# Designs tried in a protein design chat: VH-VL binders against Nucleoside-triphosphatase THEP1. Part 3

Target 1, 177 residues: Nucleoside-triphosphatase THEP1, of Natranaerobius thermophilus (b2a6v4)
Amino acid sequence: MTESNILLTGKPGIGKTTVIKRTVELLSCSSTGFYTREIKRGDPRVGFEIISLQTGERLPLAHTDFTTAEDRVGKYGVKAENLLGFLKEINEAMTSNKPQCLVIDEIGKMEFFTPGFHETVDKAFQSSYPLLATIMKKSHKFCDYLKNRGDTDVIEVTENNRDDLPEKLAKRIEEQL

## First folded at step 1 (VH-VL)

Design b01 (framework fv_benmelstobart)
Fold by ESMFold2-Fast, scan of step 1:
Structure b01 (fold): chain C 177 residues (1-177), chain A 117 residues (1-117), chain B 107 residues (1-107)
Amino acid sequence: as target 1 above (177 residues)
Amino acid sequence: QITLKESGPTLVKPTQTLTLTCTVSGFSLSTSGVHWIRQPPGKALEWLGVIYWDDDKDYNAAFMSRLTITKDNSKNQVVLTMNNMDPVDTATYYCAHRDWYGYFDYWGQGTLVTVSS
Amino acid sequence: DIQMTQSPSSLSASVGDRVTITCKASQDISNYVAWYQQKPGKAPKLLIYDASNLETGVPDRFSGSGYGTDFTFTISSLQPEDIATYFCQQYDNLPYTFGQGTKLEIK
């Protein structure tokens, strides 16, 4: 099958991460990688944290309080180095012989600051393991390259399909394993 | 502490080239892009274009034949160049920073450019 | 290009009134809408993003709603300092486009 990689795109707040989490819960195999969650103080969107699917470890990726951060996206300071351990988990999984699904949420501007991110993503797309990832909707050279790969299926998450996607994606991933 | 400030000529003659500079503070041009937006007096805002952190660029098709955006990361400056100015190009020109999904969270003060003979 | 149409083009209201402005997109833009406030001689200020999310530091009397092609912006209890022109913006696709603006005046 030429479409072993599944890329979810869609509007902010549409539920891309929820689709990822519900899909992973339906899989019979383990999942390795991370998902992203919004941090709130009562005020909207003060930051984002990354959470390991395998261990539950979480670290902040971006926050408005990171005023000394070298890297920034909008009002957020980005601690891209916090993603390094999660990328190592994905790289190590690719040398494993156990059935598993690789998960990357999200392939986007904040993550691009992390050394080795592009390389890890490229390896994941080339790997024999199924990959389930979210990707920013906006045009970007690297993102457009990934979306145009022959082995990659790009699916826009919408209000009309988000409730049905987890079951459909889990079935596709199981067939690849 | 993100700030942007436009500078350049306030008066341009028809057929001349406009050059505006946007000086940024509180973020790095190597990690964030800068957009240019203009507003003719009493009218709607018009998006002109963007230079991204990696030197990629997008331009509004209506302006792309005469519009160039460049930057110098070491000077914290973005430069807008627009050729063949016409009186209808009279507008307040803004440079702006955007949040990651395309809305503009910080704006420069704007500079009014009048095109007249 | 995606066209954003605001209504009304102007309105007059009294302090304490509930004010509603609408914005219509020429095609489906999901929730990729922002609202800005602009006072005379000043740059626009972001108030709302993703159609309904309030920007940090913006008073909670401002709110937004909508999805697809129809969007609304509301001031629940108008204050004198809210007198300004308000613009919607779509960021679903390039070029980014803005509404024509709604000028809000005190009666």
Scores: ipSAE 0.005, ipTM 0.477, lowest interface PAE 13.5, mean pLDDT 86

Design b02 (framework fv_benmelstobart)
Fold by ESMFold2-Fast, scan of step 1:
Structure b02 (fold): chain C 177 residues (1-177), chain A 118 residues (1-118), chain B 107 residues (1-107)
Amino acid sequence: as target 1 above (177 residues)
Amino acid sequence: QITLKESGPTLVKPTQTLTLTCTVSGFSLSTYGVHWIRQPPGKALEWLGVIYWDDDKDYNAAFMSRLTITKDNSKNQVVLTMNNMDPVDTATYYCARSLYFEGYFDYWGQGTLVTVSS
Amino acid sequence: DIQMTQSPSSLSASVGDRVTITCKASQSISNYVAWYQQKPGKAPKLLIYDASNLETGVPDRFSGSGYGTDFTFTISSLQPEDIATYFCQQYYSYPLTFGQGTKLEIK
């Protein structure tokens, strides 16, 4: 069967987000969804922000300054509710009937705290739209389910392939539009 | 088989710099954080600092003025450097692994006792 | 810094007893608590994480509970091999901090 869903995995810091960003820049269609960027104060990383591919809107997902947050990953407090607007954009895109690529960066522990995240992700995988997403490497019931779907191609990003992947993935997505 | 092993001098004189090496096996330093924790004889565990897979670092403020953690992925080694050692720094020093940004440790080294005396 | 206070500092119990150790955080830390076992001369071993999740390979007689500031670690039926010092650790915020430990001895 046709693998319309592309899942990028790989070690933290390998460049999965860079592959995503460069791939969408090569697409002729619009992209709906978000990507993640590190927040730095000089030397130390202090958090992560989520950025809309459509609007460029930025909201912090996690930050060391969120000292009273109930949801946490390591030194970071997580404001998972900040992802709600981005999930709404993805849900609306799936009903728009406009040629587009859905983007989710990342399907991971911080994002799992967001109400409705699992539902939105599952719907995106089942949708007729091409999906480009990154996923955490660690085993997790939901992640393992997504990786084992027959309509899903799991690609490990490595130093050897990361520079070539964007062009190859963009070509595959274009052929599905 | 996942292992971490501390090595370095077991005896240090006051004012000297301590350098300890943690050698890992069975996992890559490019995917895990490695922390340094110490335990003075008969006292509580003290977290010193961490280096993550991407070389991001965090230090306990109590030690940050004299503490440096570095790594070399090709050698599977993490290095702790602590300046101006004092007898109160006598402790068993451990390195330990964390997954991503988790703050708990699933594997620890055996520990190495460092005695600071004249 | 978040202070973790363990109680009791030491205890003696008989094989088969239910053993309970408590840990109190100086501020709310959600469920970001781990529990470790340290046998004499050995490195600590992870038993519980996220307050109540049992680490793989750890016997089910060990359990944890709690949220906020008050946490409990329980051994439902003490075995001879459980002689050790047990300590809690918070990872809600940096610096990471540990309790002072509870030394468990069998009568």
Scores: ipSAE 0.026, ipTM 0.643, lowest interface PAE 7.2, mean pLDDT 89

Design b03 (framework fv_benmelstobart)
Fold by ESMFold2-Fast, scan of step 1:
Structure b03 (fold): chain C 177 residues (1-177), chain A 118 residues (1-118), chain B 107 residues (1-107)
Amino acid sequence: as target 1 above (177 residues)
Amino acid sequence: QITLKESGPTLVKPTQTLTLTCTVSGFSLSTSGVHWIRQPPGKALEWLGVIYWNDDKDYNAAFMSRLTITKDNSKNQVVLTMNNMDPVDTATYYCAHTYEWGSAFDIWGQGTLVTVSS
Amino acid sequence: DIQMTQSPSSLSASVGDRVTITCKASQDISNYVAWYQQKPGKAPKLLIYDASNLETGVPDRFSGSGYGTDFTFTISSLQPEDIATYFCQQYDSLPYTFGQGTKLEIK
């Protein structure tokens, strides 16, 4: 059987993060990593925060109010250094013998500014631990490499499948543990 | 405020090399990419290529054999070089910023018209 | 390459009219579509991104919709200053491609 690296892609706002969260809630084991949440001040969005699955710690990744940030994506200032502690947790988890699922939401533009992000992602894909991650739909050299890996299942989240995916993915992950 | 401005020769002879410079302000080339787009008079826009923050490049395959994009982060400049100019390459050339990586072009330079004729 | 087919190529309408322009992609591009306004001698101006999101500072009479291959751009009540050429663009995959444009004029 191929190793279970699961990559979720799909349009912005389709519910990729919701699929991640619902899948993790169904797992009997611990999950290590982070998920991303939009920060809204009415519509449209004003930023993004990253949230630890282990601790619940929240840190902003990007915000329109970060006007002095060195790193930027469009209208957002990016505090990529805020992701460092989360990457450390993932790296430490990979040296553990405890059954767990690694979670990375999202493998995308803002996260690429964080030193060591590419290396941590590569290690996670190569690890024996099940990996559940979201990845930007858009073409990018690193993302395309990850999507084309033989040990990786790329699933597009759609309105038709998003409600059923959590149970299917949780079952697959449990079988790897 | 983000701004981009193209500069370079406005007249080029057939077979010559075109060199255009895009000077940016309001953002860093070490964290954001810059795209080049052109528009022949009265025609649709054509995407030429992009240089990313990490110095990676992507080119439209139709132009890749004669197109080079480089940058100098310390000068806030991106340079487009196109070899073997032909009269059909007559166009207004734009450099553009994206709203976020891999998104729409939110800010454009004013454009520079390059005419290719003998 | 992804082809973006825009229709109509030109149209004339009266002030206050609802104007609709369509754009069809040759393959599924999700919602990675932008709409631009271009006035003579000027660079294009972004109006709509991600198929339906209104760019900051753009009047709310402009709107977009669509997903997959079929996209629509609408001006709910045409104003004189809206005379321009409008272009759709896909940014799902490289090379990015644009529609041929729709020239909008007042009757």
Scores: ipSAE 0.006, ipTM 0.505, lowest interface PAE 12.0, mean pLDDT 86

Design b04 (framework fv_benmelstobart)
Fold by ESMFold2-Fast, scan of step 1:
Structure b04 (fold): chain C 177 residues (1-177), chain A 120 residues (1-120), chain B 107 residues (1-107)
Amino acid sequence: as target 1 above (177 residues)
Amino acid sequence: QITLKESGPTLVKPTQTLTLTCTVSGFSLSTSGVHWIRQPPGKALEWLGVIYWDDDKDYNAAFMSRLTITKDNSKNQVVLTMNNMDPVDTATYYCARDYSEYGSYYFDYWGQGTLVTVSS
Amino acid sequence: DIQMTQSPSSLSASVGDRVTITCKASQSISNYVAWYQQKPGKAPKLLIYDASNLQTGVPDRFSGSGYGTDFTFTISSLQPEDIATYFCQQYNSYPYTFGQGTKLEIK
């Protein structure tokens, strides 16, 4: 089996999203998917927004101000429905004949509230396109299933490797294209 | 503030079933995992199992044949049930929250603990 | 199961001393280690998470370090209120496991 699916894990704040973005910048093909950015107001983190790699469109995923949200993680109300458009873009990309890399940042608690998220992730892992994703480190049955797939390489991002990973990952992805 | 509280101290006879309730306040069971941990007198902590916000469950293999964890989000309660109790199961039982902030995975709040004594 | 082994099992130190406790995992657990303080008759209290991060409200004399299999917990200047048993815990994989504890006493 080829390890066409790359899963980045590591502690919160270690720089997983930075590795994703730097890797994507080195690719000769387009990238379809999203990455997550924290929203700060002063020092404390107040939320997270999701950003399209293709268009730069931004939507909030979670925020402390979403006090009436039905879905919550800690102090954050989650608007998981905001992820639906991004999942649609990934699903449509998988029917394309053009070279591209799929990106999912992150496979984690907040995203699990989105209808169809598990199905889209499963399809992405099974697709012929290279996948670059971040995943929560903590044990969880779906995450453990993904990490144990024979076509999947799990890499922990650390302070020692985060600066070198983008070039190595870009090379691997280019070889699959 | 965030609190967890186990049901009161319990005396259980050998072969009986233990039932403990953890009542939470200051956070929702739909957004956080709650774990059960026990500590026999003078010994180390032993992890029993967890129920997550999405009702996913996992158990320590040493206990899984006789252990069940359930929850009722509307009552703010997590329930531990353990069958076929033995004197060696005598311990202080704790419920604890894994940190519910996005991406944090450690036990930030613990209940006070409840002593379960198993004797004839 | 991942075995967590603490050293020493007990120690005595004087107020103002630097105290170091170690924890060794039987396999790599990255940085997924927490340290807890437990006083007699009380529940454990989180001090350190992700091997080196200080929990909010915990005095800065407490610190942690390590990665992979070898972890260290340090109290830079021991205070009387620090008398307790200290436990490490891994949360890399199930079942979560704890060290056997280190009982800290004043000389």
Scores: ipSAE 0.014, ipTM 0.477, lowest interface PAE 8.3, mean pLDDT 86

Design b05 (framework fv_benmelstobart)
Fold by ESMFold2-Fast, scan of step 1:
Structure b05 (fold): chain C 177 residues (1-177), chain A 120 residues (1-120), chain B 107 residues (1-107)
Amino acid sequence: as target 1 above (177 residues)
Amino acid sequence: QITLKESGPTLVKPTQTLTLTCTVSGFSLSTYGVHWIRQPPGKALEWLGVIYWNDDKDYNAAFMSRLTITKDNSKNQVVLTMNNMDPVDTATYYCAHESYDDWSGYFDYWGQGTLVTVSS
Amino acid sequence: DIQMTQSPSSLSASVGDRVTITCKASQGISNYVAWYQQKPGKAPKLLIYDASNLETGVPDRFSGSGYGTDFTFTISSLQPEDIATYFCQQYNNLPLTFGQGTKLEIK
């Protein structure tokens, strides 16, 4: 109850996004926000796209083909401006009276390049709506602040819990509404 | 092939400002964080601070009042500035690369270190 | 700040011996511990990360284990080139903190 914000952390590839998607599918209310999907070309991962839970709109966040991008993470060029429309959806949702769950996948390195991202995340954590988000494992000023909030439950996704988490989290979110 | 190399003065007088430069190759400063760590002779390692890919910074509270870390991505350089040096600040200063793969705070590559002696 | 306390501060061992160093955190840090080897006049070298993962290129005689507050680092069969000071480091919380070091000598 006191912890309305759920933050999932864990190693790359552990299945944080899968936990998010399975949890959202079990909810009776609407979900507003976005999740991230890897873009594959044969075997290697070549990028990431962001997908709106509300509209299904898809835009690339990062790609190896973005060779002229000013912002970069690893081998990926980042088009952080593509996240602006999704942040707008989250901000608008927070002014509505509809029961809903806010979703942010991921609070991380690529997303930090987007103007207004910190502000939107901060507002979402302070909102009365339940929040389900993933956050990078790495220690970082903003991430540590979010993880240490009294209203926030930080859960590490592991091989041992990832299959059971969706039903547990969905139940908690339903009770919050 | 990731490399880091510290450069700057090896002798500083008490009350002066120390400026050290870390020159990197084999990775982009717009992608990886770079940390500064120091080690007084024969003592433990002390983490000083970090500059992240997005220009955010975190400092150890023990040093924060006199410590500034900046970078210039185009020059592949990270700069540590520490004011009001004291003999107790005599140490080998390292810059270090943060591993991207694990989104970690451990250091897979270190510079060679530069010994800074603070004496009159 | 999370305090990392190493034991022992120094030890002497013979070639071929099993050597164990421990590191205790003042609060729970999950598995977010790294171990470094530092030879005289050199920068530290990463050996172990995430408490038990061996860094690429590091000999398999080195191993780590632990979770929460208690961590161990082991050299299964000490070699002459292993003479060094070893440090643990936590990266669960800022500021990042290191143990005081364990100086390993060959007798």
Scores: ipSAE 0.008, ipTM 0.542, lowest interface PAE 8.3, mean pLDDT 86

Design b06 (framework fv_benmelstobart)
Fold by ESMFold2-Fast, scan of step 1:
Parts: structure tokens; C-alpha cells; sequence
Structure b06 (fold): chain C 177 residues (1-177), chain A 119 residues (1-119), chain B 107 residues (1-107)
């Protein structure tokens, strides 16, 4: 019928997370998953935190202070295990009978360190629930596979469309519920 | 076309401050980070630091105490300032565009500018 | 800091030869390695990223492989225009570090 999976791409800092947040605020159904927020200590960005849409729980995903972290991306140490509880919430949501939207922000390098992330993402794409996710723009085997799925609509967020996109996506998701 | 170009003094005396400008064209500094990398004659490349699209910065700890990177998006310019120059700082200085994430390889480079530090 | 050790420091080869250069990281860096070509007086040019991905516009005689700590760069059939210094770079974490370079000469 229609593509139930919506993937937002775009350059870092373009506003993908803002599009996600504004879209879910417009939905009448519940949203399950997480979004990412920047951590700043004064002037410089020092990390990223993940926030549950369901509970509001916040945990750091990456931080410059994680100097002993096994996994790293750029200047950040990554505590990918902090994403485990959020993946569990998404997996459990897929077995419920309630109308809801699944949210994954972001499908990217930091998150790939989390055991089970790949599997949870695959299940979410195959689920009957609408999925709204952000994904890294550059080429990667897993990301390219997701972008090329027949049930998936890939939208590049730009300065020209980012302000109008939340209303359009919310209407589309509501129609799928 | 998409370009980066370094400009600034070619000769600096010991203890002076070096200021180099990187002028970009064909992409926006509000959506892309710019890195500074140097190469002493006949030696390996050394990453100095970066300014990200959101004005966040990161510096190589070896240079951090004397290095500052700033930008002006409206002028399409990134500026490197390095204090207390020494003859060992003689190198070709490059600005480069990083890949579109937080782990960086460099797909576009400026032509480089040779800075000689001598009395 | 992650140290990148490149081998050999220099090599001489003939047109048509298969040329192999290696890079060893001081710790596990997954597949986060890039390779650059630098001709005299010029800026480096990106050839390979994520250990094995060929940059757009780069001839397919260039290839890369490896994972963890050991990485290899290969030119399958050397051409005269390939004489240059080649560098590996880890893009796993800051500070980003480069190998010391391999100078390739025609014999």
C-alpha cells in the first residue's frame, strides 16, 4: 500500500532531531523510542544524551569525559550499553496492540556499538507500526540496505523543507494508524 | 566548484603568532566542519584541530595551549591562530573538509600554504 | 593517542607491478582507516575510506582491506602517474593520526 517507514537524512546540525520532536508532538497516538540531544558545557559540545519518548529518562550516549570507554567516535567516548534499555522498550512496544509510532534517532555510528541495535532496527522496519527515524547520510552497508527497502521513504531534511516537514509527516503517520 | 584555500604570511619569526585564513566556496560552514592539518617538510601529516558547523571545537592536545580556531559563516572563512611559533613549526598548513559525521577522513583539501619560521 | 605504523617507508616498482603497503594501528580501530595519495608539491588526495571503500573518481586498481589493527592498501597494476607518497589515517578517534608515509618510486 504505502511506505510505513520514514527515514530522515541530512547533514549534521540541519535539524533532523527537531523535525522528529515536532512531528511526535503533533501525533495523537503514543510514541515509543528515543531521540538524541547535544550536551554542552559552556562553549563547546561535550557529548550526546539519549532521551526516552515514553519515560523521559535521559542517559549519556557519548561524552568527551569518557576517556576509558572501549568504543569511540571522534573526540567522544561511547557508552553504547546505555542504549540497551531503550532498545528493550522498542522491542516490547512491537508486541503491544496499541496504536503507536516507533522512533529511532539516530541510526548511526555511535548506536551501532550497542549489542542488538542492528536486530532491533531490522524488526522495527518489518513491524506493522509506523516508524520515524533519522539515519546517517553517507554510505554504509546496513544503512544503504535500509534506505533501499520498498517499504521505506527516504527524505532529506534541508533548510527549505525542515519547517514544513513535521506537519506533513504527522498527517501521514496518523493516516497509517 | 567546491574549494578551500589557505592564505596568510609565508614567513614568521620565532615567538610570533601565526594567523591563517581558510576561505571556502561551494558549501556552507553552517553544515560542515573544517579541519586544520600540517605537514613539516618531508614528514608525516599532523592533525591540529577542527571547528564544527555548530561552532564547537576540538584540538590536538599537543597544540591545545597555543591553538585557536574560529569562523565567520557570513564570510565563508575559518581562521587558525597559533601562538609562540618555533622553527619546528615550519610546515605546509592545510585546511580540509571532514566527512559528514563525527569520525573524520578528509575528502577535500586546500592547496596548502608553506609557513617558514626563522629569525 | 592511536599510533599508525606504516610499512615499508619506501619502495621501488615497475609499471604493471602489484604494489602492497601495510598499516598497523596501536589499538583496535574497527574499519576506520583512510588512505591518501600525495604527489610532490600537492595536497593529499583521498583514495580509500572505511578501510575498503573506494572514493568516487578513483581508479579501481586501488583497493584497501583490513579490520582491527592490520590494514593493507594495494595497487593492482602500477601506472606511471601513481608515483607518489601514500599515507594511512585512522578516523576512529581524536586526535586523528597518520602513518609516516610510503614513498613509491619507479625503478
Amino acid sequence: as target 1 above (177 residues)
Amino acid sequence: QITLKESGPTLVKPTQTLTLTCTVSGFSLSTSGVHWIRQPPGKALEWLGVIYWDDDKDYNAAFMSRLTITKDNSKNQVVLTMNNMDPVDTATYYCARGSEDYTYYFDLWGQGTLVTVSS
Amino acid sequence: DIQMTQSPSSLSASVGDRVTITCKASQDISNYVAWYQQKPGKAPKLLIYYASNLETGVPDRFSGSGYGTDFTFTISSLQPEDIATYFCQQHYSTPYTFGQGTKLEIK
Scores: ipSAE 0.007, ipTM 0.517, lowest interface PAE 9.5, mean pLDDT 86

Design b07 (framework fv_benmelstobart)
Fold by ESMFold2-Fast, scan of step 1:
Structure b07 (fold): chain C 177 residues (1-177), chain A 118 residues (1-118), chain B 107 residues (1-107)
Amino acid sequence: as target 1 above (177 residues)
Amino acid sequence: QITLKESGPTLVKPTQTLTLTCTVSGFSLSTYGVHWIRQPPGKALEWLGVIYWDDSKDYNAAFMSRLTITKDNSKNQVVLTMNNMDPVDTATYYCAHRPYLWGYFDYWGQGTLVTVSS
Amino acid sequence: DIQMTQSPSSLSASVGDRVTITCKASQDISNYVAWYQQKPGKAPKLLIYDASNLETGVPDRFSGSGYGTDFTFTISSLQPEDIATYFCQQYYSLPWTFGQGTKLEIK
C-alpha cells in the first residue's frame, strides 16, 4: 500500500505548520502551495494569512477587521477570494510534469468558501505528486472522506513526535519522486 | 533601491514615552512590512516587533505591554511608540526590511541611539 | 524563546587565514539562520541567509553551513576589512533571536 498523501492533524498550536515548513526545507525538489499563519495583536488572534511557498506572496484569508465580508467563521470575516491565486498555482503545478511536492495548509472551514477549493484539493489527492497537507480535526463530510482515503496517511502531530516528523516525512516524499 | 531611516528624540528621561519614526523608500508599505530591532551598547540585537502590509502586528512578548507600532502608507512612515522608558532601554533602534518569505533582514536603517537618563 | 549561542565570543587571526565561527540553537531550527556583519557605529549587514545562501554583493570568501542546531560561518581568506562583530539569527519561530556576537580582530 502506497500512501502518497500525508495529512497532518493535531490540537491547535501543536506545531503542524512548523512540521510542514521544516519538511519542505529538507526536500531536494521544489514545493508548490501555501501555508497559513496567525495574525496577532498581543495575545488575541485577529486573523490568518496565507503565504505562497514558491513566491512568498502573502494575503489575508480572515481578519476581525473584515466586518463587511459576506463569509464568516466565528469573529473573523473571510476573504476567500484571496486564495484563488494560490489554488491556480497548485493546479498549474499538477500539469507541469516536474518533480515536486504539493502543500496545502490548511484544509478547513475558512478555505471551503473559496470557489474551486474542494475540486483543487480532490485533484491534489488524486495526483501522482506527493501531497503534504494539514486538516481540521473536527468532523466534516469532505474532511472525513479525505482522512479515509486508502492512499492517505493521517498523522497526529504531538509534542512527542513533532521534532522527528520532518526528517521522516521528507524521506518518504523523496522516495516517491 | 530600498532605504529606511529612523528619526526621533535621542534623549529620553525615565518614565517618558519614546516615539520613533521610520521613513521608507523603494518599496510600498501596502505590500511589505517593517520590523523594529534594538541593540543596547555592546550587546546583542533584540527583535521588538513588526507591522505588516495589512496593518496587522506581531510584538515580542517581552515588550508587548509597552510597545505600539503604527503606520501611514501615504507618508511612507512607520511609528514605534514605547512607554515607560528605563535606563536599560538605552539602545540603538533600527527599522528593517524583510524579504517577503522569511524573517532575515536584508536592508536596515542607519539606526538612532536613544539614551535614557535623568 | 530559542536561544542562539555563538562560539567563540572573540578571536584574532592573520590576513589570509581561514576563520570559522559557530552558532548553536537551543532547539532544531532547520536552516532558518542568517549571519550579519556589524562594523563599529554601523547597522548590521546581511551576509548569509537560509544557513548557506550568499547575499548578492557579498564577497565569495564568506560562506555558511549547517542544519538543525549547529551552524558554521566561514571566511576562507581573511581580509583587513573583515574586522567586525558577526551575529547569527534564527527566524524559525517568533520572537526572532540573535546570538551574542563574535568579535573578530586581526593581529
Scores: ipSAE 0.005, ipTM 0.462, lowest interface PAE 16.3, mean pLDDT 86

Design b08 (framework fv_benmelstobart)
Fold by ESMFold2-Fast, scan of step 1:
Structure b08 (fold): chain C 177 residues (1-177), chain A 118 residues (1-118), chain B 107 residues (1-107)
Amino acid sequence: as target 1 above (177 residues)
Amino acid sequence: QITLKESGPTLVKPTQTLTLTCTVSGFSLSTSGVHWIRQPPGKALEWLGVIYWNDDKDYNAAFMSRLTITKDNSKNQVVLTMNNMDPVDTATYYCARTGFYSKWFDPWGQGTLVTVSS
Amino acid sequence: DIQMTQSPSSLSASVGDRVTITCKASQSISNYVAWYQQKPGKAPKLLIYDASNLETGVPDRFSGSGYGTDFTFTISSLQPEDIATYFCQQYDNLPYTFGQGTKLEIK
């Protein structure tokens, strides 16, 4: 009944990652997980990089130059195996008993290629820890399952609410701790 | 353990070509980029250019006509070549690592002083 | 080119003081700002990236904030080893540009 999992959705570029980072900054507890950043060459978006909230480690998730990659989404070749270390950190965090917020940015097509991603995400949603995550807008069997969970609150990020969301979400997460 | 080291220091006469080598350790040039930045004495940092893991290159337009950056992955070396040196090009030159197309720089080499005078 | 203007150009403070440096971009650069520390005779060292992310191994007395055109860098309790010149850098657009630097000295 109580919604402990927060899923942010919205159009690409709306600021979902900024909402996550600003929310995490306001928390009194530690945060474990990763966020995604666009890789630009001047103005064009050429790929995506994943960054650890704990260590700052950065690895490419997708790039237009990964022309020999087995996995692809649109114009991007995907190196989903680069996410494995980040999933390990999340799994290890779930076995600790210290206050923390789990962060997954993003639950989407590129990440689905990573072995163990579905399992780690499902465990995170079932965990007692607050979860703050972004999820793709489009319909997908796994995403629809997550969005329809009774313990999950789906919030669409828009130009009208993105500046106010961080404080509101931080308060909700603190109340769960 | 990740380190970068510039060759030099060096003295260059006006109109000559500068060649600097950045030798890297603890990471592969096939998965990371290297930037060149310079700092004239007492002045701000100036970004010169970058070479990425795939040999893509970006140059500051102010220097593009006389600047070339190349690399040899097998030697762990990145080379900056700048033609037609002038006394105003006197500066400490740095190479610095970037992740896969990230634009912040970490770590930096120690820097090397390039003096341009007759 | 995007101009990065730092304020102040220099300041003197005492150990334990809160120190604030600002950086203003000539146009919106989202959160694509990094802050570097440069000690005399040494290479710059990354402290903060994406405006507010603390680099691994950097003491938590350092922090950054801002979005768009206005950015702030703060040292919550100044230590003697923090004496250095601090630079902001934008990486939203080519060419990447730096602020002119802020020289921090102990009183």
Scores: ipSAE 0.000, ipTM 0.494, lowest interface PAE 14.0, mean pLDDT 86

